# VH-VL binders against q10491r548to677, part 13

Target 1, 130 residues: q10491r548to677
Amino acid sequence: KVFKLGILIQNEKVRKDRLLSNREVGVILTSSQLMFFKNVYWISGLLDQLEDFKRSHSFSPCYFSPHLTSLSADYIIPLSDLVAYGDGSRIENELYSFSVKQKNQRTHVFSVTNVDELNDWLVKINFVST

## First folded at step 4 (VH-VL; framework fv_narsoplimab)

Design s28
Fold by ESMFold2-Fast, scan of step 4:
Structure s28 (fold): chain C 130 residues (1-130), chain A 123 residues (1-123), chain B 106 residues (1-106)
Amino acid sequence: as target 1 above (130 residues)
Amino acid sequence: QVTLKESGPVLVKPTETLTLTCTVSGFSLSNARMGVSWIRQPPGKALEWLAHIFSYDEKSYRTSLKSRLTISKDTSKNQVVLTMTNMDPVDTATYYCARTLEYGDYEPYFDYWGQGTLVTVSS
Amino acid sequence: QPVLTQPPSLSVSPGQTASITCSGEELGDKYAYWYQQKPGQSPVLVMYQDSKRPSGIPERFSGSNSGNTATLTISGTQAMDEADYYCQAWDSLTVVFGGGTKLTVL
């Protein structure tokens, strides 16, 4: 089941070990993992489908099921021992950043354009990771 | 002393599923700084990265093949397993497992490679 | 799909300098990594993070990355340097390898 879909800006480290470049990535949060997609246009289509599903059913999107071919992620982060946190830092161009980290694993940094989206991602990731 | 060793060699028929095991020694699969990748090389062609796995099952797959690939690990056995479905003759290659390190938590690279195992797909 | 372009072959005389190039947009903000592969053998990391040598790699190997072009330089080339050389970079979600350069020393 899907808990949240969206497009995040993935922050990338450059040679100087600082976050200088940003790339849009599609994201699906399920009950067990975060799935990442390079095809952001495909995830935009899924967002439209999810909104239509919500209007039609007036129920939890936990029963929303994308087509199998479309479920192939480019990158996956399991939710076991995972924490999402926003450290209040801002990236250039007034983006709001948050980090995702598993115990003894590398940290992934993402940005969103508004604080409401930041809080929604943090709450939902931490909720399903517990 | 770091070593990695692939299972095989393997002969696979078209449409069958390939399973390869990489057995590591000299480092732990629970070490957050270290992972394992699978990389293949068709005869006379370039290297092609397939998948990696790090501590706590952080996984990534080559986009064009992701629907066919599964990578997993068994830390107690010091093994990483790659499964690839619907094998085709074009998948004939030497398959390597390699220890994967990352610069800045983002840029993977490979400091030790296994000997490679030949996977032949023919009818 | 991201592409790293290498010349397919390069010939040098023993003792001369070989310069193998690797070009791609991702090299403008990502590091280059280089692997040496001799016939019938596994690849060996010979250069990482543009210009750093792993332990055991001779001093005659050096690297650079300027603009979108990374270069692996082998000074005083020896017959033992004959191999295929592959560059590698990260494109944010996947690893990309160059097509390889066959270095001949004759």
Scores: ipSAE 0.006, ipTM 0.557, lowest interface PAE 9.2, mean pLDDT 81

Design s29
Fold by ESMFold2-Fast, scan of step 4:
Structure s29 (fold): chain C 130 residues (1-130), chain A 123 residues (1-123), chain B 106 residues (1-106)
Amino acid sequence: as target 1 above (130 residues)
Amino acid sequence: QVTLKESGPVLVKPTETLTLTCTVSGFSLSNARMGVSWIRQPPGKALEWLAHIYSYDEKSYRTSLKSRLTISKDTSKNQVVLTMTNMDPVDTATYYCARTLEYGDYEPYFDYWGQGTLVTVSS
Amino acid sequence: QPVLTQPPSLSVSPGQTASITCSGEELGDKYAYWYQQKPGQSPVLVMYQDSKRPSGIPERFSGSNSGNTATLTISGTQAMDEADYYCQAWDSFTVVFGGGTKLTVL
């Protein structure tokens, strides 16, 4: 089961005094994992399928389940002991930043273009991870 | 001391699935910021990173091969397993497992390597 | 194709300095790591985070990373340094290796 699909901006750590490297990444939030895709085209196709599904199946978007076993992620984070949080940080004064972290593991930093998307990602990740 | 040891060597037929096990000693697969990667090297060619797994089952896969690769671990046995489907003669290589460390929050690198195991794919 | 480019071979005389380069867009923002591999042996980490030597690696090994090019420098090169050298960098969730450089000490 898919809880959320989307495109996030991955914020990579600044080294020395260089600017942040920002890259689009496809993301699927399932009941057990966060799946990341370097080819954003995969997610664009799935988002199109979801919109078509919504138009064909009133009130059934929560049942939308792409063929997840045929999709291969570049990076996978299991949701156990995972916390998503925003600390009020902004990237380049236009992007809303949030972090995702498992206890004693690395922190992943992402950005979105509006606060509603930020809150939706935070709520859904934290809901599924607990 | 830290050691890693790959299973094998193995002979695999084309289209079959490869399964390799890496047994580690001198560190725990539960340790934060540590993990194990699989790296291969065809005869006379460059090193090619395949996959890694960290203590909380965070996983990464080489983009060109990700549909064929599965990495998992059994912490109680101190083992990491790599599965690779649909083997082809071009997949003939020495396969290494290596301890994976992160710099700060990311940028993994490999401080200890296993001895390597030869995987030959032929009919 | 490899994202990190290394010269395939380099020859130096004993006692001279060898400089092995590794170029790629990733190195502009990310650290370089270097591995030494002798025939029939596993790779050994010889340089991490651009310029740091692991314990046990001789002082004659040094490293740098400027622009999009990382360099492993071996001063006073010895016969025992003859090996293949591979650079490595991070590329958004994945690891990339260079094509390798065969160092010959003649």
Scores: ipSAE 0.619, ipTM 0.834, lowest interface PAE 1.6, mean pLDDT 84

Design s30
Fold by ESMFold2-Fast, scan of step 4:
Structure s30 (fold): chain C 130 residues (1-130), chain A 123 residues (1-123), chain B 106 residues (1-106)
Amino acid sequence: as target 1 above (130 residues)
Amino acid sequence: QVTLKESGPVLVKPTETLTLTCTVSGFSLSNARMGVSWIRQPPGKALEWLAHIFSYDEKTYRTSLKSRLTISKDTSKNQVVLTMTNMDPVDTATYYCARTLEYGDYEPYFDYWGQGTLVTVSS
Amino acid sequence: QPVLTQPPSLSVSPGQTASITCSGEELGDKYAYWYQQKPGQSPVLVMYQDSKRPSGIPERFSGSNSGNTATLTISGTQAMDEADYYCQAWDSFTVVFGGGTKLTVL
């Protein structure tokens, strides 16, 4: 089961929390993992299919297992011992950032363009990870 | 204990493709905090970083050599493989693989190095 | 050529302090890392994140990074410290090394 998919801006923060670079990544949140895709066209296609599915059906389940099995993720973060957190801080006055951290692993920092998307990612990641 | 070992030594003819294998032990290539880099050193010259790979399949290459380099891993064999095409005598060097850690985002550094392997390019 | 600038050689007397510098734009916002390489041997990490010593590296080794210049300092220099020293940094896309400094203790 898919809980959320979208395109995030991956932030590279180095020494003294300086922003190094931004890149778009496709993200799929499932019941067990976060799947990341460097080629965002796959996610754009899935987002379009999701919108078409919602408009043509009277129910709102988010189940894309057949499409997920046809895609190979570029990297994966398991949801066990994972926490997502953010305070709505701004990067370049344009973006809202949040962090994703597993015990004894690297912290991954992502940005979105609006606070509603930030809150939706935080709620859904933390819901599934507990 | 952590060990890394390069294949070789190797004699390569100009225009041929070099393939080097790094076999690791004492850590897992599945660990998201760790990766492997290839670094070379021509005789009497400075260290030159070539490529790295991390457990999440993130790969980075030296920009000037990117079109000639491929790095891959086989987690089941504990091996990282570097391929370099169109070899030239100027590519003669000792080639090292090294365990790669990073600070913050993509600030990599090397805490354990293999013994190095000599690659000679001549006809 | 190397992006980071190091003096090619440095000589000190036993017991004196050796200061090896490494300069480059990248060091203004990136950490410096230092490697020691003795003849016929692989490099060994002797300093990481500007000023942190790996386990097993003597206390007489210290590091700093100010402005665009990182410095590896060896106090009470001993004959066993003779080696080539390389600094390393991240330039946002690739790893860069200095040209190396040959330390002689005489």
Scores: ipSAE 0.012, ipTM 0.526, lowest interface PAE 8.1, mean pLDDT 80

Design s31
Fold by ESMFold2-Fast, scan of step 4:
Structure s31 (fold): chain C 130 residues (1-130), chain A 123 residues (1-123), chain B 106 residues (1-106)
Amino acid sequence: as target 1 above (130 residues)
Amino acid sequence: QVTLKESGPVLVKPTETLTLTCTVSGFSLSNAEMGVSWIRQPPGKALEWLAHIFSYDEKSYRTSLKSRLTISKDTSKNQVVLTMTNMDPVDTATYYCARTLDYSDYEPYFDYWGQGTLVTVSS
Amino acid sequence: QPVLTQPPSLSVSPGQTASITCSGEELGDKYAYWYQQKPGQSPVLVMYQDSKRPSGIPERFSGSNSGNTATLTISGTQAMDEADYYCQAWDSFTVVFGGGTKLTVL
């Protein structure tokens, strides 16, 4: 079902000034899709619930699975033939960037604030997209 | 030549689900740089973008309506389908499908439009 | 949320220059696109990527985008140019349209 949820910084190369556009987006990785949400507050609430659940059940292999039926994403990328890649290099500020791309399709670029999160997103996306 | 044609016209009762089909010709729904959007226009009002889908099933939905919208395609039939749940009289509009272009570093835009189909929501 | 603002109407005499504006913070880093719609007809793309004219669109149509304001300019306006004009931009995830400008050619 849900393999990971979090907040990513979406980056786009702007055509006027060659600057990257930055904005936070909520993300849910499922078995078939990457789902993006403009409402980061809702995703933050889910993340808080996950952290609270993890702390409450730290001595048990309990699985946290929020009820996600009837979710509606603002943007959906299917995982078929999708590849996530990045080298963990720092870019502007203290951000680490990675890209997701299907063969011969548009590339989407995202950033996270630490290398462990970068590697976790890369591993999970590539695992599920197989 | 490139053509797009919407199904309908259609009458819908309040709370019912709308289903519209766009049949395309003159280009392939398998083309990586081409997709289809649904755009509506209430009588005498502005254009309002609803959703798009590209060949690899990348989808995007208008944020205010996303919980009501589903876009899908059937490449073998050259068709793109939009469903919209819980219809209301304010959803009465002409609904268009349009070919959507999005090259590598270019933002999506619409170069060919269907003729439009009237969707009337009334009790 | 209104992200692109256009004047609701504009009147010009034949032969005059019409300038239709479209303003929004999105236009500071995104392209503007323009569509012409005549009564009872589907929209037609008349300008893409701020300033590029599609094949078949008369040379009297030109476009620009400076700061947060895109402008569609029609020089030597003709009666056939009378129509509603809509601007469009990409907001990273979604397409947004302006409210439209009704151009009347007297």
Scores: ipSAE 0.475, ipTM 0.806, lowest interface PAE 2.4, mean pLDDT 83

Design s32
Fold by ESMFold2-Fast, scan of step 4:
Structure s32 (fold): chain C 130 residues (1-130), chain A 123 residues (1-123), chain B 106 residues (1-106)
Amino acid sequence: as target 1 above (130 residues)
Amino acid sequence: QVTLKESGPVLVKPTETLTLTCTVSGFSLSNARMGVSWIRQPPGKALEWLAHIFSYDEKSYRTSLKSRLTISKDTSKNQVVLTMTNMDPVDTATYYCARTLDYSDYEPYFDYWGQGTLVTVSS
Amino acid sequence: QPVLTQPPSLSVSPGQTASITCSGEELGDKYAYWYQQKPGQSPVLVMYQDSKRPSGIPERFSGSNSGNTATLTISGTQAMDEADYYCQAWDSWTVVFGGGTKLTVL
């Protein structure tokens, strides 16, 4: 089961006096995993399908559940003991950042363009990881 | 005292699935800063990274091969398993497993390597 | 296919300095790592995070990374240094290797 689809901006530290390196990444939040895709185009197609579905069901709320017959992610993070957190702080006054972290693991930092999207990711990741 | 050992050597026919096991000693697969990667080297050619797995089952795959690759671990057996589907003669190589260090705010690298195992794909 | 470019071979006499280069866009803001591989043997880490030497690696090994080019330097090259050398860099979730350089000490 898919809980959320999206495109996030992945923020990474770089060694040559740059604070962050920004890369767009496709993300699928399932009941068990966060799956990451370098091919943002494919995720954009799924997002377009989701928006079309929402418009078609705007007067009759319904759960969107795309049929995923095969998934080959570039990077996978299991949801066990995963925590998402953020305080609405901005990166360069443009992007809202949040972090995800497994206990005693590397912290992954992502950003989005608005605070509502930030809160939606935080709530859904933490809900599913419980 | 750190050792990694690949299963094999293995003879595989075209279209068959390869399964390799890496058995580790001298460190725990539950250690948050440690993982295992699979790297291959065709005869006389360069090293090619395939996949890695860390203690919480974080996984990464070479993009060009990701649909053929599965990496998993069994912490109780001290083993990491690589599965590669639809083998082809060009996949003939020595396959290594290597300990992958991942420190907070730093990039992964390989400090100990197994002896390597020869995988030959031939009819 | 490696994305990091190394010269395929380099030849030096004993006691000379060998400089092996590795070039790629990843090295502009990511660390370089170096591995030594002797015939029939597994690779051995000889340099990490551009310029740090692992315990047991001789002081004559040094490293640098400037612009998009990392360099492994071996001063006073010895016969025992004859090997293939591979550079490595990280690109987000993936690892990339150079094509390798065969160092001959004759």
Scores: ipSAE 0.647, ipTM 0.837, lowest interface PAE 1.4, mean pLDDT 84

Design s33
Fold by ESMFold2-Fast, scan of step 4:
Structure s33 (fold): chain C 130 residues (1-130), chain A 123 residues (1-123), chain B 106 residues (1-106)
Amino acid sequence: as target 1 above (130 residues)
Amino acid sequence: QVTLKESGPVLVKPTETLTLTCTVSGFSLSNARMGVSWIRQPPGKALEWLAHIFSYDETSYRTSLKSRLTISKDTSKNQVVLTMTNMDPVDTATYYCARTLDYSDYEPYFDYWGQGTLVTVSS
Amino acid sequence: QPVLTQPPSLSVSPGQTASITCSGEELGDKYAYWYQQKPGQSPVLVMYQDSKRPSGIPERFSGSNSGNTATLTISGTQAMDEADYYCQAWDSFTVVFGGGTKLTVL
């Protein structure tokens, strides 16, 4: 089951004399994993399918279920002992950042372009994680 | 002393699945800053990174091969396993496992490598 | 997957300086790492985070990363430095290696 999909801006660690690296990444939140995809265009296609589904199934009891038989993520983070939190920081160009931490404290930092999207990711990740 | 040792060598027929085991010593697979990568090198060619796994089962895969690869670990046995499906003669290579370091503010890199194991794909 | 570009070969005389380059857009905001591989042997880390030398690697090895090009420099090159050299960088969630440079000392 897919709880959320979208495109995030991955923030790499800043170096003393270098700019912050901002790269787009596709993300699927499932019941057990965060899956990351370098092919942002494929995720954009799925987002279009989701919007088409919502328009066609307004107030329907059906949920969106993309055909994922050949799905393979470039990067996978299990949701067990995972916590997502917003640090309240606003980065240049009006980006809002949040962090994802495993039990052993490895941290991944992402940005979104608006605060509502930030809150939606935080709520859904923390809701699904156990 | 840090050591990594690959299983094999192994001979695989085309279309079969390859399974390689890396046994580690001198460090813990529960350490948050340490993981294991699989890296291969076909005869006379460049190094090619395949996959990594860290202590909490964070995994990453080479994009061009990701549909064929699975990396997993058994912390109690100090072992990391790579599975690669649908083997082809072009997959013939020396396969290495390597300790992968990723400190809080650093990108992953490889400080200790196993001896390598030859995987030959032939009918 | 993106490929880092290295010259396939480089020849220097003993005692001369060897400069091995590695180019890719990732290097503009990511670190470069370097590995030395001698025939029949496993790779050995010789430089990490652009310019840091691991314990046990001679001081004649140095590194830099400017713009989109990382450079491994070997001063006073010795016969024992003859090997294949590979650069490595991180591309978001994946690792990428360069094509390798065969250093010959004649």
Scores: ipSAE 0.301, ipTM 0.760, lowest interface PAE 3.5, mean pLDDT 83

Design s34
Fold by ESMFold2-Fast, scan of step 4:
Structure s34 (fold): chain C 130 residues (1-130), chain A 122 residues (1-122), chain B 106 residues (1-106)
Amino acid sequence: as target 1 above (130 residues)
Amino acid sequence: QVTLKESGPVLVKPTETLTLTCTVSGFSLSNARMGVSWIRQPPGKALEWLAYIFSYDEKSYRTSLKSRLTISKDTSKNQVVLTMTNMDPVDTATYYCARTLDYGDYPYFDYWGQGTLVTVSS
Amino acid sequence: QPVLTQPPSLSVSPGQTASITCSGEELGDKYAYWYQQKPGQSPVLVMYQDSKRPSGIPERFSGSNSGNTATLTISGTQAMDEADYYCQAWDSFTVVFGGGTKLTVL
């Protein structure tokens, strides 16, 4: 089951000046994993399909089930012992940051453009992680 | 002493699936700073990274090959397994497993196995 | 994709300095790593995090990384340093190697 699908801005530390570099990454949150995709246009297409599906099914419950059987992610983080947290800090005045961390693993930092989206990612990641 | 040992050597027919096992000693696959990568080298060519796995099953795959690759581990056996589907003669190479370190910077390899020859022919 | 570019070969005389380069976009913002591989043998880490030597690697090996170019420098090059040298860096969750440089000591 897919809990959330979207595009995040991946922040990586720049070794020399410690400035964050920004790169878009596609993300699928399932019941067991966070899956990351370098091809953001494919995820963008799925988001457009989902939004179109919601508009055409305003009366009925919306069910959207993309075929995930042969889905191949570039990077996978299992949800076991995973915590997502944010301090609401802004990066260069336009982005809201949150971190994703497993026990003693490298912390991954992501940004979104609005606080509601930040809260939705945090709630859903923490809800499905065990 | 840290050691890594690949299974094989192996002869694979075109279209078949390759399975390689790396057995590690001298460190734990539960150590959060340590993982295992698979790296291959075709005869006379450059090193090519394929996949890594860290504790808690954090995984990464070479983008051009990700649909063919699966990496997994069995911590109780001290083993990491690489599976690669739809083998082709161009996949003929020496396959290495290597201890992969990540101390908050970026992954790199401090100990390598001896390598195993995988030949793809009919 | 050729993310990291190395010269395919380099020849030096014994006692001379060998400088092996590795070029990539914004490579100086990332850490570079270097591996030595002799014929029939597994690669050996000779330089990590741009400029740090693993235990057992001679002091004549040094490294730097700035802008778009990382360099492995071998001063007073010896016959035993003859090998293929590969640079390695990180690329968005993944690892990339350079094409390798064959160092010949004549």
Scores: ipSAE 0.497, ipTM 0.813, lowest interface PAE 2.3, mean pLDDT 83

Design s35
Fold by ESMFold2-Fast, scan of step 4:
Structure s35 (fold): chain C 130 residues (1-130), chain A 122 residues (1-122), chain B 106 residues (1-106)
Amino acid sequence: as target 1 above (130 residues)
Amino acid sequence: QVTLKESGPVLVKPTETLTLTCTVSGFSLSNARMGVSWIRQPPGKALEWLAHIFSYDEKSYRTSLKSRLTISKDTSKNQVVLTMTNMDPVDTATYYCARTLDYGDYPYFDYWGQGTLVTVSS
Amino acid sequence: QPVLTQPPSLSVSPGQTASITCSGEELGEKYAYWYQQKPGQSPVLVMYQDSKRPSGIPERFSGSNSGNTATLTISGTQAMDEADYYCQAWDSFTVVFGGGTKLTVL
């Protein structure tokens, strides 16, 4: 099951005070993992398909399951012992950041352009990780 | 106001297990940005970090003592508990609990309890 | 293994600048924190994230961190600043404290 899909800005911090790069990544949140895709245009296509599905299937549970067999995730983060957190603080270029962390592992930092999207990602990631 | 209070003081015999409780107020142990650490200081010596726990149940331990330490929390009681097995006279110290903030992977301590004296002697 | 090294003691005259150092491999790539501890008292955070002062800490306290060395600087040192000072950093998966510096104001 897919709980959320979208596009995040992945922030890589080489040093405590500087970001190395900002890049758009496609993201699929499932019941067990976060899947990341470099091909953001494919994810945009899936988002359009999901919107069309919702428009035509009102008041039905959303069981949207993309076909992943023709595409492999470029990176995955398992949801076991994982938490997402953030305070809506802005980084440069008016983005809202949140962090994803597993026990004793590096923190992954992501940004979104809207605080409502930030809160939606936080709620959904923490819901499925519990 | 933010306060942390350690249980004790305690006298422990060699080979026994130490149990310390930290009771917190003024903040929630459910806040993902906040946690609690245990830090000790032998008489006249430096501070030594032992363990931390964050609201999301992330736990970390001092490598040299990892096999002896367990940290847990009870959110309903606002308490964090440290246990340390096989106590030795060299473990005699003042034990502090402290509120721990996690900025990325850089935890630090902004409020400290008063400390509790743990004496290990036969 | 990261070892944070501090001079064990430092003496300064009232009104002079005290510079307390903390050395560790690539410490400037990590955040450094500083705690003040007076006899019989709990430690107090006096500097966080290299150079930021907590509310209530006097302006005469400042910090820096670059290369392998973090420095806590106290300008116009006063008798009330006499204390043990500990640096702290995060290394990989653990918190590390320095050995402490006893600051004497004479």
Scores: ipSAE 0.014, ipTM 0.613, lowest interface PAE 7.3, mean pLDDT 81

Design s36
Fold by ESMFold2-Fast, scan of step 4:
Structure s36 (fold): chain C 130 residues (1-130), chain A 122 residues (1-122), chain B 106 residues (1-106)
Amino acid sequence: as target 1 above (130 residues)
Amino acid sequence: QVTLKESGPVLVKPTETLTLTCTVSGFSLSNARMGVSWIRQPPGKALEWLAHIFSYDEKSYRTSLKSRLTISKDTSKNQVVLTMTNMDPVDTATYYCARTLDYGDYPYFDYWGQGTLVTVSS
Amino acid sequence: QPVLTQPPSLSVSPGQTASITCSGEELGDKYAYWYQQKPGQSPVLVMYQDSKRPSGIPERFSGSNSGNTATLTISGTQAMDEADYYCQAWDSFDVVFGGGTKLTVL
């Protein structure tokens, strides 16, 4: 089951412990994983289809399953012992950042363009990871 | 001491699936900051990274090959397994597994196995 | 274009300094790593995080990384340093290697 899909800005951790806005990535949150895709165009198309179906109240969770399973993620983070958190930081004063971390693993930092999206990602990731 | 050992060598026919096992010693696959990568090298050519796996099944695959690759681990056996589907003669290479360190999101390889020759022929 | 570019070959005389370059966009903002590979052998890490030397690697090996270019420098080059050298960095989701530089010690 897909809980959320969208586009995040992946932040690159640089040598001086700085974060830079790196690139857009497509993201799918499932019941067990965060799946990341370099092909942002595919995710954008999927988001457009979801909006169309939401408006008609005809959306089925199974609609995208065959397409989802036919695409291999570029990167996968399992949700076991995973926590998402925001510390109120902004990247280049334009973006709202949040971190995703498993105990003793590297921290992954992502950004979104508005605070509502930030809160939605945090709530959904932490809900599913429980 | 740290050692890594690849299974093989292997002869694979075109379109078949390759399965390689890396057996590690001297460190734990449950250590969150250490993982294992698979890296290949065709005869006389450059190194090419294929995939890595860290604790909690954190996985990453080379973008151009990701649809063909699966990496998994069995912590109880100290093993990491790579599967690559639809093998082609151009996939003929020495395949290495290597201990992967990731401090600050920049993985690198401090110990390498001896490598195993995978030949794809028809 | 490849993400990381190395000259395919470099020749030096014994005792001279060898400088092997690796070029990539904004590489100086990322960490560079270097591996030595002798014929029939596995690669050996000789430099990590731009300029740090692993235990067992001679002091004549040093590294730097600035702007778009990382450099592995071997001072007082010896015959035993003859090998292929590969740089490595991270590009978003992929670990990338340079094409390799064959160092010949004449």
Scores: ipSAE 0.012, ipTM 0.591, lowest interface PAE 8.2, mean pLDDT 81

